VHH binders against WD repeat-containing protein DWA2 (DWA2). Designs and how they scored, part 10

Target 1, 350 residues: WD repeat-containing protein DWA2 (DWA2), of Arabidopsis thaliana (Mouse-ear cress) (q6npn9)
Amino acid sequence: MQGGSSGIGYGLKYQARCISDVKADRDHTSFLTGTLSLKEENEVHLLRLSSGGSELLCEGLFSHPNEIWDLASSPFDQRIFSTVFSTGDSYGAAIWQIPEPYGQSNSSTLECVASLDAHVGKINCVLWCPSGNSDKLISMDEQNLVFWSLDSSKKSAEVLSKESAGMRHSLSGGAWNPHDVNSVAATSESSIQFWDLRTMKKNNSIERAHVRNVDYNLKREHILVSADDESGIHLWDLRKTKFPVQELPGHTHWTWAVRCNPEYEELILSVGTDSAVNLWFASASSEHKTSESPVEASRQRVNPLLNSYTDYEDSVYGLAWSSREPWIFASLSYDGRVVIESVKPFLPRR

## First folded at step 24 (VHH)

Design BB1 (from J3 with S47R)
Fold by ESMFold2, fold request of step 25:
Structure BB1 (fold): chain B 350 residues (1-350), chain A 115 residues (1-115)
Amino acid sequence: as target 1 above (350 residues)
Amino acid sequence: QLQLVESGGGLVQAGGSLRLSCTASGRTYEMGWFRQGPGKEREFVARINPSGGSTYYADSVKGRFTISRDNAKNTLYLQMNSLKSEDTAVYYCAAEGWSYGLDYWGKGTRVTVSS
């Protein structure tokens, strides 16, 4: 529902938990999201920001058989995306194709390209390899990582490797290192684990309770940001992981997700169960460009919170920057409200 | 496994009030109350987010029922006022754990509203 602050709103009319930037859409700023409904057929919504930037338009509405708990658009093909779903005792993950992008019938059905059938429990996420000519995927349940090769033309997915993350970790998600396609970070109740996909072994870990989410900085090859349920946001230099290089307060309740900006290396967004989105300036990313004055560097780091967006009526669980317009982001609260905001007022000037 | 134990059910006259409690054995995220009346399917009653700041109600109970939680005690509550015969049901507490979805359920507590 639109109203209150400066954002552009869109209502899904159902609960929802996931949203993804359609990174491969070079013509429009677009997002993909899915619904949670037990009583009615679920829906995938393809949303486009209008040319004037004043409205979110539903460019496609597609049926989906189950509640959608995670969703990710392919970074290489705007028509391809993954869903993670679970309803009752039915669960899985699948890869889908949108039949025609923009300007054609919105009533076309999704085509299932592949099912990711190698898990014995609910799947928490699917990660797409972020670079190269790769058709590689990672899927995770609470205890296992599965590495896949996808062939969209043959409508098949092949398991390349599967490995256990260890007892008591309860994996929740992860991120693929954009600077090393052989490296994946996985989050859990007890640690952040770093995996080498060539061997499917853990190379390193950071011991921390209730790590919900991580993201890699796209411009700073060794910087990872993490969100803990209760202890906020931490920035890590992966060359030396004994202590974080910076800590940010996060949220007044649990921090659920964190995202590094794809263009502006100092900008981080977070969302949480306090129904807020927070925009941060990360001092570790800026220390390379810090002035020689200790007072200026200290003043820059004293107030890392650039803005807090609070016009939500439910926990905010979904968060995505636009890669096409990196000053734009989408947020998704559990009541199914998508909100688009611009951070342009907070960008560095020339 | 996360365990949920409801209490506070009983017999109450129409127009009366009753307070249900649900104690969780560990950390919970989204939580809610559901009910199943005689000869009916289980239905949603109310839900509350992890902080306790956001609440939602089925139309049939809005204005009469209040959901709340005390996170220090890992306890969920349902205050039921102005009870009607159609509120007669077994009431279930449900919670989300570390993994998404309302996967954890109590055994239920019976509420009977007599006229």
Scores: ipSAE 0.806, ipTM 0.919, lowest interface PAE 0.8, mean pLDDT 87
Fold by OpenDDE, look of step 24:
Structure BB1 (fold): chain B 350 residues (1-350), chain A 115 residues (1-115)
Amino acid sequence: as target 1 above (350 residues)
Amino acid sequence: QLQLVESGGGLVQAGGSLRLSCTASGRTYEMGWFRQGPGKEREFVARINPSGGSTYYADSVKGRFTISRDNAKNTLYLQMNSLKSEDTAVYYCAAEGWSYGLDYWGKGTRVTVSS
């Protein structure tokens, strides 16, 4: 069933890898995306879903001097976001501010609020503290975590702490624990590392190869979801990390990213290099195993895959739920195609 | 560190064909071919996504070149047909490793198209 993508599309001029929900925008469902152009000036696009939900509009187009590999909107200011970018010779990270007025500015120039100039190695990601009131940041390169304090008024970022994850571990990204502001998960080629930001020590790890991406469940304190290249999607109970509590097949090729729904704890989105977005229903509750009857257990194996969106022509690397409308998500394929979709039909019937 | 080794370059007559290979020492994600002609800047030729299901070509080579990959062999290919003198260049393989970005480059293989 070629489920005709009811999604709303937007095309970027250049290829792209990163998209973020504008979390601090409470008035609009908005997303930021950045381009990955090797030759030309890159762009940051502020996209807004129309009030009717029928159109995706570019509210702002801003020049960015370098190719953008990561982009994350700040949780406290809709105008502030971070980028990880390549200069050709090196990688950098910076905090930017969209000029005023928000979404109506004729200025195509971003204001650099702060440069995160503490890395010698290749920067992979910038994480914002999930607490809406925090000006704290984490940046990661292949070997190091840097903890930052951002002062927007002074247009500066200060290093609070820095620690090496070790040479054996190539860090690729991570997630900030929304339930513990002092905890961060970092992904490496061989493990998920859990760091305490107070001590800047690794407290625990899950040994798993090729974990590409992780995301915390916002409603369940101890649940972490991982996207693994070959093994698909795993749900982890952080209290018992020896085995995943649930395994999802993921994608027909490599699972690249996973996102937990901000409101619906059972809904998970994933993207992959198979050029698909998958919507999953995952319940971490072991309670359903109690039906002793093997026959009943076999009948109720509800296919955890609720829907698959396959109307992409390239690998899908970018994925973001809307915080404002948690039934809306944005996806981004490498060819620069943004698609907005609604999962309303799949929401649990209250 | 990921290593890329190109092969298959050589002298070919205009209208001829050549197949380039690039072998990676490990797992690669996005891969592509670039070329640098005499007195020219390095230019994009083709890219292929990790699954091999998606390909993109520069306009100058579209319809003539085919990029493919064998993940089991960690090898990237470029089938070049209907070669032109303008295709004369050193061809470079590029790959994304575990860390993001096309940071790994081969040493290049020379392709010379004679009129």
Scores: ipSAE 0.872, ipTM 0.945, lowest interface PAE 0.5, mean pLDDT 92
Fold by ESMFold2, last read:
Structure BB1 (fold): chain B 350 residues (1-350), chain A 115 residues (1-115)
Amino acid sequence: as target 1 above (350 residues)
Amino acid sequence: QLQLVESGGGLVQAGGSLRLSCTASGRTYEMGWFRQGPGKEREFVARINPSGGSTYYADSVKGRFTISRDNAKNTLYLQMNSLKSEDTAVYYCAAEGWSYGLDYWGKGTRVTVSS
């Protein structure tokens, strides 16, 4: 099934590499994205899908001092988000607060809530604990994981623990297990590592080269999805990790990111360096299999690819579902083009 | 560590052409060319994505320069046509490795465009 970009576009003036759903915004479908500019001034854009669903509006434009390589909205406060930044030999990660809309200028300045100043090298990601009352976060550089407690009222972040992953792994990112807040997956050039935050030790690993990205299935407790450069997309049952339970082809070049849908447990999106976004139907189950549509079940057995969105001029690096409207996703290509699409035509009947 | 080695620089007359190469010692992701002219700051020239399918150019070279890559040989190219004296610079190859950002740089190759 051939796809084209029929979505709603928004253009950043500069290169961009990261986009995040503003999950805590219960009133609007919103996203945060940030720029990569060699000029001294970078920008964070707060984007809202219009009420008619016909355009993507910039609700806020905020200055950021450095190039933004990763960005994540707090799952609990729509005004709070993290950035990972690096320009030349300068690097860091920080927690920011969007100012209140009342009494502001056209280009409001972000307030720095905390700097994550415990790393020996360039920081690759910040993960927010998905638990509703948790003030915890994880940050990673190539060698270390740092576990933090954030106090938004005191505008501080304190190190709870710090542990080395070893010099030979080159950590690159990860995901926090939504089904076990004591468990974090970390990706590297050589493996997926599973860490127990109670002990700060590795419990298990999946030995696999060039794993770029992982995501946990929110509805299937034991299912993790991974993307790697050369072999595409793999689904893992974490109770028995020797072999994947399902494989999807991914992309015609490297698969960069993979995201499980927050409501439709069988939907997976991926993006890659072939300048495409692919929508997949994956039926693997950790406990039991449920199919609500005979037609949809038939499609998964023959062709798991539901659609391919290919109207991009650059590698697609950013990908986020909307938690508020789970049939909506945003993609971001390196040239700074944000595209909103709906997967509603592909949803199973209930 | 990932190493980048440029070659192909030299003296060329205005209006002429020159082809630069950059060989990488390992896997590369995003790659690009930068240049630094006499008395000037380093400036962006061109970049290419990991597949080789997407390219972007500085306005000053658009239509005259072509970036390409041969992933089987870990080699990046810059074809420079219709050269001007303003193109005189040291040209640098830059690449992204496993971690984000153009962290790896060659030592550069000199290009001199004479009238």
Scores: ipSAE 0.814, ipTM 0.918, lowest interface PAE 0.8, mean pLDDT 88
Fold by ESMFold2, look of step 24:
Structure BB1 (fold): chain B 350 residues (1-350), chain A 115 residues (1-115)
Amino acid sequence: as target 1 above (350 residues)
Amino acid sequence: QLQLVESGGGLVQAGGSLRLSCTASGRTYEMGWFRQGPGKEREFVARINPSGGSTYYADSVKGRFTISRDNAKNTLYLQMNSLKSEDTAVYYCAAEGWSYGLDYWGKGTRVTVSS
């Protein structure tokens, strides 16, 4: 460790690419992560921040047959999560249930409760509907979106609709709009596409190459944040998408992921292939042009970078805020290092 | 689609050096070298992240092999020093494209270490 690092570490034995907040765990701050191992069976780790907040404990270690490239915990059931996986020419995505009693076994087989098998190519992501007692999810391959209904009690998933985004786009991921559950953003090599799930049609797009990741602001209804490989981080007012309302520099190499804080609306985290995690203060508003305060109007001129966490040995690919403790985040570098940090020292005064 | 072309393989005496190159036809993310010896499964040799700042090696080649990349030329390199007969294999370049995973592979270049 060097100065500026105060994080709590946890080491996976293998490479890893994904980490998810267990939003449905109301009793503990928990995360799920999974491994990329070519030689061995892969693992899912359920990690819990200790009650004193001083260490990250492995509460469950579960076998997974394939390399795990994306993972998302169900927002409504802490035992349910999705994986996107690939090994060689084998591809898939599935919904898993953590067996009971979890946290007891050192290694156990996950129960596969549904396979998302409506795709003809590699699946890039699975998105869970963020609202209500939702049983809805989206899966994407490079060309298609599939809208699913999951029945956890019957252990089944059925296709509600499927639509092609077109062969030119190469979809890579997306985000579900928390302010409009009928709206999903999908990222591609050429654009950010906005889909209406009632019609399964694209309603709008932002034409921008190599957009890797997007996230919606949970407190600012019309604000979307995007990360692209070379141009950094952009904030968009979705009511007028011709130009971004704010730009942040991102990383010294490519910005891989960006995450809006679930409670502190100006806080954004990013991770990149420069082996850094950056914490940003971004105050863009849908009414930014009509600021009545000199301090508010001049915020675009200040340095938006609050902190840079650089004690990593490989690209940082994984990033998740804790919904339970919104000043806590987890990061994951490709060499399998999970780090928990608190941003309390940087919380803005209003 | 993304294509990878290896070059630089050949015959070399034990203790010698060889430099392999792999030119990509487009943008690449994670990249690596793998090899397959006679009668063996393909095995990992080295990996490099998109910026070129982080590298990883199999134990059998640590200290002897160096992976690097020149992103301006879309080219991956493997400098192989102090070669041993055990290094005899077909060497494959692999890369991640826009979608995750090392999905793109070259046809390989053969390295034979004599003596």
Scores: ipSAE 0.746, ipTM 0.892, lowest interface PAE 1.1, mean pLDDT 87

Design BB1 (from J3 with S47R)
Fold by OpenDDE, last read:
Structure BB1 (fold): chain B 350 residues (1-350), chain A 115 residues (1-115)
Amino acid sequence: as target 1 above (350 residues)
Amino acid sequence: QLQLVESGGGLVQAGGSLRLSCTASGRTYEMGWFRQGPGKEREFVARINPSGGSTYYADSVKGRFTISRDNAKNTLYLQMNSLKSEDTAVYYCAAEGWSYGLDYWGKGTRVTVSS
């Protein structure tokens, strides 16, 4: 049964790698995506799901001067977002503001609120503090973490602290701990590093090769999920990091990114270079109750893979749950295709 | 640092075929071929995703060129058929490393198509 993609599609004119939930938009399910164009002009698209959930509309199209490799919407203002972009010789990052009003058919110009210009190396990502009231953000290059305070009124960002992760590790990304605003996880080619922002020190690390992406469980305080190129998906209990508490196969090629559902603690999405999105059911129940009863052992190892979305023609690199409608997610394939899907049929029965 | 080395370039007659190779010193993700003809700007030729399952071509080479990769050998290929004088260029291999973006480039291999 070639499960025809029940998803809603949107096509970008150019290639793309990044998509973000507009968390601060409480009225609409919205996503931001950025393009990779060989031409001088790139685009940021504000996409909005229709009230009936049947259409994905471009609410705003904005010109961006450079190829966009990372994009993150601020949690406190729906008009504020960050981009990481190529400059020809290097990479930069900036904070942008969408001009009012929304919905102008013509590409409008983004206002640059602040440049994150404290990096000498290649910037990889910008993380916003998950607390909806914070103007704090973190940027990372291959070797350094920079902690920032954004002053929107002054249209400036101030460096609060900066620290080097060392030359041994090439940082590629990270996640801000939603349960501890002073904790950030950074991914490298050889480890997950846990940083305390108060001290700007690495407090702990998980040694694993080719960790591409990490995400915190929003409902379970000590659970981190990682996407690894070759080894798939790992769930970690941060209290005991020697071994993962659960392993998922991931993708048939490389697992690129993973996202924990904002409401349903057991649901995880992943994307990969096999041109697929996978929906997983992960139960971090560390309590392997060794139920001695042989009868309970026959509980059919429920396939942790709930669904696979395979109607993509290219690697899927972008992934975002909707915070407003936690059963909806957006995915982005490299060819510039955005797909909105619903996982309602797979939601845990309360 | 990831290094890319192109090979396989040379002189070929119009209508002929040539196979280019690009060997990487390590793991690569997105890869592609670019070319720069005499007096022209560098242009996109073809790209291939990490799995090799997805390929894209410039319109000028579509149907004539085939991009492929062998991840076990860290090697990218470009099979060029039905070569034209307009295909004369230095061909460059580009690759994405651990960090995103096509940051790594080879030195290029020269392809000359004679009329």
Scores: ipSAE 0.905, ipTM 0.961, lowest interface PAE 0.5, mean pLDDT 93
Fold by ESMFold2, fold request of step 25:
Structure BB1 (fold): chain B 350 residues (1-350), chain A 115 residues (1-115)
Amino acid sequence: as target 1 above (350 residues)
Amino acid sequence: QLQLVESGGGLVQAGGSLRLSCTASGRTYEMGWFRQGPGKEREFVARINPSGGSTYYADSVKGRFTISRDNAKNTLYLQMNSLKSEDTAVYYCAAEGWSYGLDYWGKGTRVTVSS
C-alpha cells in the first residue's frame, strides 16, 4: 500500500512547479526541472538516475533569467527544451539548448534557440508534437492557441497559425494527441476543448468546471483522462463524450495532474494539493464493447487504487513517467523536493 | 478580476497580538502574506497551500505567526503573537488565481508596534 519515504530524493533548495521526462535520452533515465526563486537568477537542473537506480544526480545546472512555471523536454532532441516563465510583470516562453550532456564543453550556460513572442498575456504551457521527428509546437495563453514551426538552424520560431479559444474559458494547458498529430486537447475553467490543427477550429468540447489537466492514453487510441479541482479523475472515450466511461476518486483535495503510463495501458498516476501521489489501475477500453460480460463486471468491482505516496510536506504539482524505464516516475512538490519511485511491485506479470 | 481586501491592522504594544484577515472575491489557490517595513523592500512572511494543510514561514516570524485559511469563506488569516517593533509594516495578502503565480494583491493593512 503505502510505500513511505523509500523513494530517491533530490532537493532544489527553492520552490519549484514543473518537471519533465527527457524522453529523447535513450542512454539514461533523466529529468529536467526548474526553480521559482525570489533572487534574480533561477536554475534548470538536469537530473539523471544512477545506473544502479539508487541515486538521483545533478548532471547539469544552468542559469535561467526568470521563474520557471512550466518546462517541457523535446521528444526528439535531449538537448532541447521549452520554458514558460513569469516574474513580476515580465512573462514569456522560450526554447533552449543545453551543452552536450556528459561532454567536454566548459559552458554551463543555455543557448536561447527561439522566443515564442506572439502572445499578449501570460503563457500557460508549451506542447511539443509527440509523433515523428517534428519541429512543431503549440503554446497557449488564457485566450489563444499559437501553432509554431521551429527552425534550429535559423534559431527561429515561425507562427503558422493563431486562434482565439473564447473569452470565458481561461485556458490552462493541454495535451497533444499521440494518435493524431492534428489534434490537441486544451483545458480550461469551463471545458475540455478539442482542436483540429489543420483548420484551427474547435471541433468538440466536454463541459466540465475547473479542468486542470488531461493526458492521452498512448496504447488506447480513443482514451483520454482528465483531472479537475473537485478531486475527480475521469476517463473518456473520445468517440462518445456525453458521459465518462470510468471515474476514479482522485484526491482528498484538488487533483492537479494525471499521467497515463507510456507502456502499461492500465496504469495512471495522479498528484494533488492534498500532498499525495496516487497510482491507479483503470481497465477501460478504447473499443466499443458490451459491458454485460461477467468477467468485465467482476473486474469493475476491484479497488482501482494500487498505492498512495503521502510522505510530502507540500502540494505535489509535478509528475512525469520515465519513457525509458516506464516503471519509474518522478514527482515534484512545491517546496522543491523531487522524488523518484518505482511501481514495479504493482506491475501485471504479463 | 479577483480582488483581495485586508483588514485587522492597527496600533499594538510590543508583546501584543493582532489577527489579520484577507477576503477574496473568488476562488484562490496558493496564498500568502507579505510585508513592507519603513524604507525596506516587500518581504515574504508566510504562505499556505490550497487545502490549508501545508504552511511555511519566514525565519523572522516562525513560532510567533500562524497562517490559516477558511476556504468556505474565501478568507486568509494571519495570527500575529509576541509582536516586536520590527514587525511594523504594511501587510499585504497575495493569491494565485486560475493561472500560475501570485498575481493578485491587496492594497495592504498597516500594523504599527509601539514600545
Scores: ipSAE 0.794, ipTM 0.914, lowest interface PAE 0.9, mean pLDDT 87
Fold by ESMFold2, last read:
Structure BB1 (fold): chain B 350 residues (1-350), chain A 115 residues (1-115)
Amino acid sequence: as target 1 above (350 residues)
Amino acid sequence: QLQLVESGGGLVQAGGSLRLSCTASGRTYEMGWFRQGPGKEREFVARINPSGGSTYYADSVKGRFTISRDNAKNTLYLQMNSLKSEDTAVYYCAAEGWSYGLDYWGKGTRVTVSS
């Protein structure tokens, strides 16, 4: 691919594993990220892309006592976010409030809104309900799914329901269906599981080994994208899950995360342990318009890879599109390097 | 359950070399070496990503130690050159499994660097 650094960089002093778009920030393109350090106190950084788009500024630096393994900004309140943390035998998840989302870059303290303390083991993720003004959350450990109601004004979280997925499933993460607030996908070593939150039961699954990450297409109601360690990237029509509707090669090592673009329904980003970010063009939709014969189906785009960003020194584990500027994305490599890139060169003219 | 077994420790003269190995019983993701010297806290030595393409070293060992992995054998290595007396420690292999974090640790292998 193209040599040289083309992105806007920002360095964390420590290793890092998670980054989130601040979707509720309608005034700035912003991201949240957190550090992994056993030796030093950990940090949450609020990063803003400058108005000229030329640099990434730290608008807030906040102390966090534990290593941060997952982080998610509230889709409805730019000052609210979750962390999943684990240090030694200490683990948990909590909801935090930023006291000043913009201002001086001095260190300041986070206010804990709630602790998600209904788990019996290490927590892998927290998912925010994407629809409406619902303050609903899902948290997962390896065996359990916990459904929460958050009251930010009273600074509390209440368990609405808790269910076991069974001892052999080893849940690792998931995604909330933006087209059906009662549906959540959960990933595991053996499958993608689809849960109905009204009953807290699985109502479908896709049997695949080592599914690391999933994301729902925001523009295509029935399309889910999955990343497998060794099997690459698969697109699924959730109405007919026996076989994927499209396969993308992924990475030269394991694919760690995939993200559907929030505006451009055919754009998919992926990151992997080959230290690359790949931009894909995937034409599959919830409705296939052109497959009238095997010959017509075989005329899909021959090379779906639009670009590969390879100027990284470590595995890339974090990935987020900007909802405010959907041609912008942030990536995070394990060595703590955040990179902002624009995909505008690969968009059709307007 | 994922198990890690270190080997290759021993007594070595200052300036000498030693190669440590760590065999895993299953799939591993991030892996690393740590050490604990007499009367000291355990400290980071080196880390390697799942592909083997990215490596990181503590400042005290940069240029002298090399971490590598052979994924076909589920084995992690540490090549230790130009050894110093301060390198004397029990060396531990650590690995990430399916879930995040370095949750799996070996029992360690002792390295002693003599005068």
Scores: ipSAE 0.785, ipTM 0.907, lowest interface PAE 0.9, mean pLDDT 87
Fold by OpenDDE, fold request of step 25:
Structure BB1 (fold): chain B 350 residues (1-350), chain A 115 residues (1-115)
Amino acid sequence: as target 1 above (350 residues)
Amino acid sequence: QLQLVESGGGLVQAGGSLRLSCTASGRTYEMGWFRQGPGKEREFVARINPSGGSTYYADSVKGRFTISRDNAKNTLYLQMNSLKSEDTAVYYCAAEGWSYGLDYWGKGTRVTVSS
């Protein structure tokens, strides 16, 4: 049964790696994406789902001076977002503001609000504090974490603190704990590191090779999900970090990223270099019901894979749930294809 | 630090074939071939995703060149068929390491196509 892709597609002119939900837009289901082009001016696209959910429209097209490798929308202002970009010789990061009004010009120029110029090494990511009331952000390079305060009115960012993770670890990304604004998880080649922002110290770590990406469960305070290149997806209880509480097979090649659903705590999306998006049902139920009978344990292994979306021609690197419509997600393949999909048929029956 | 070493370049007659190899010292993700001809800027030739299932080519080489990879050997290949004088260049291998971006480059291998 060639499950016809019910998804809505949007094509970028250039390659792309990053997509973000515009969380602060309460009126529209919107996403931001950035392009990778060496020869041409790069672009940031503001995409909006139509009211009927049948079309994905470019609401705004903005010029960006450099190749965009990471993009994150601020949680407090729909016009403010961060990019990590390549300058040819190095990498940088900046905070941008979309000019008003949206959609009037195909060549609107972004306003640079602040440059994050505290890094000597390759910047990998910018994380916004998940609290809607916070103007705090974290940037990471391969070895360092920098904690920032953004003043939008002054168009400046101030370094609050900076700390080195050490030379043994190549930091590649992370996630801000939505349940504890003082806690950040950072991924490296060999571990997940947990940092306390108050002390700027690593207080814990999970030793795992090739953890590419992590995301916190938004409904369960102690659950972290990781995407590993070869070993798939792991659910962690942060209270007991020796072993994952659940393992999912991930992708047929490398699992690149994972995202927890903002409303449905059991739903997880993943993307991989097998050119697929997978929807998972994961129940972190710590209750190992020791069902005594080995026979009953074998029968109930419900396939945790709910659905697989395979209508991509290239590796899928970008993934974002809609905060406004938690049953909608956006995915981005390297060739610059954006797809919007609905998971309504797979939602848990209340 | 990830190292890339190209091989397989040489002199070939127009219409001939060559196979280039690029060996990486470790795991690579996105990989590609670039070339720089005499007096020209470096240009994109081909790219391949980590699984090898997706490939992309410059229009100038499409249908003539084939990019492939063997992840078990950490090796990238470029099969070049129906070579033309315009294909004369130093060919460079590029790779993405643990961090994003094509940050690692080989020293290049010279391909000369004689008419």
Scores: ipSAE 0.904, ipTM 0.961, lowest interface PAE 0.5, mean pLDDT 93

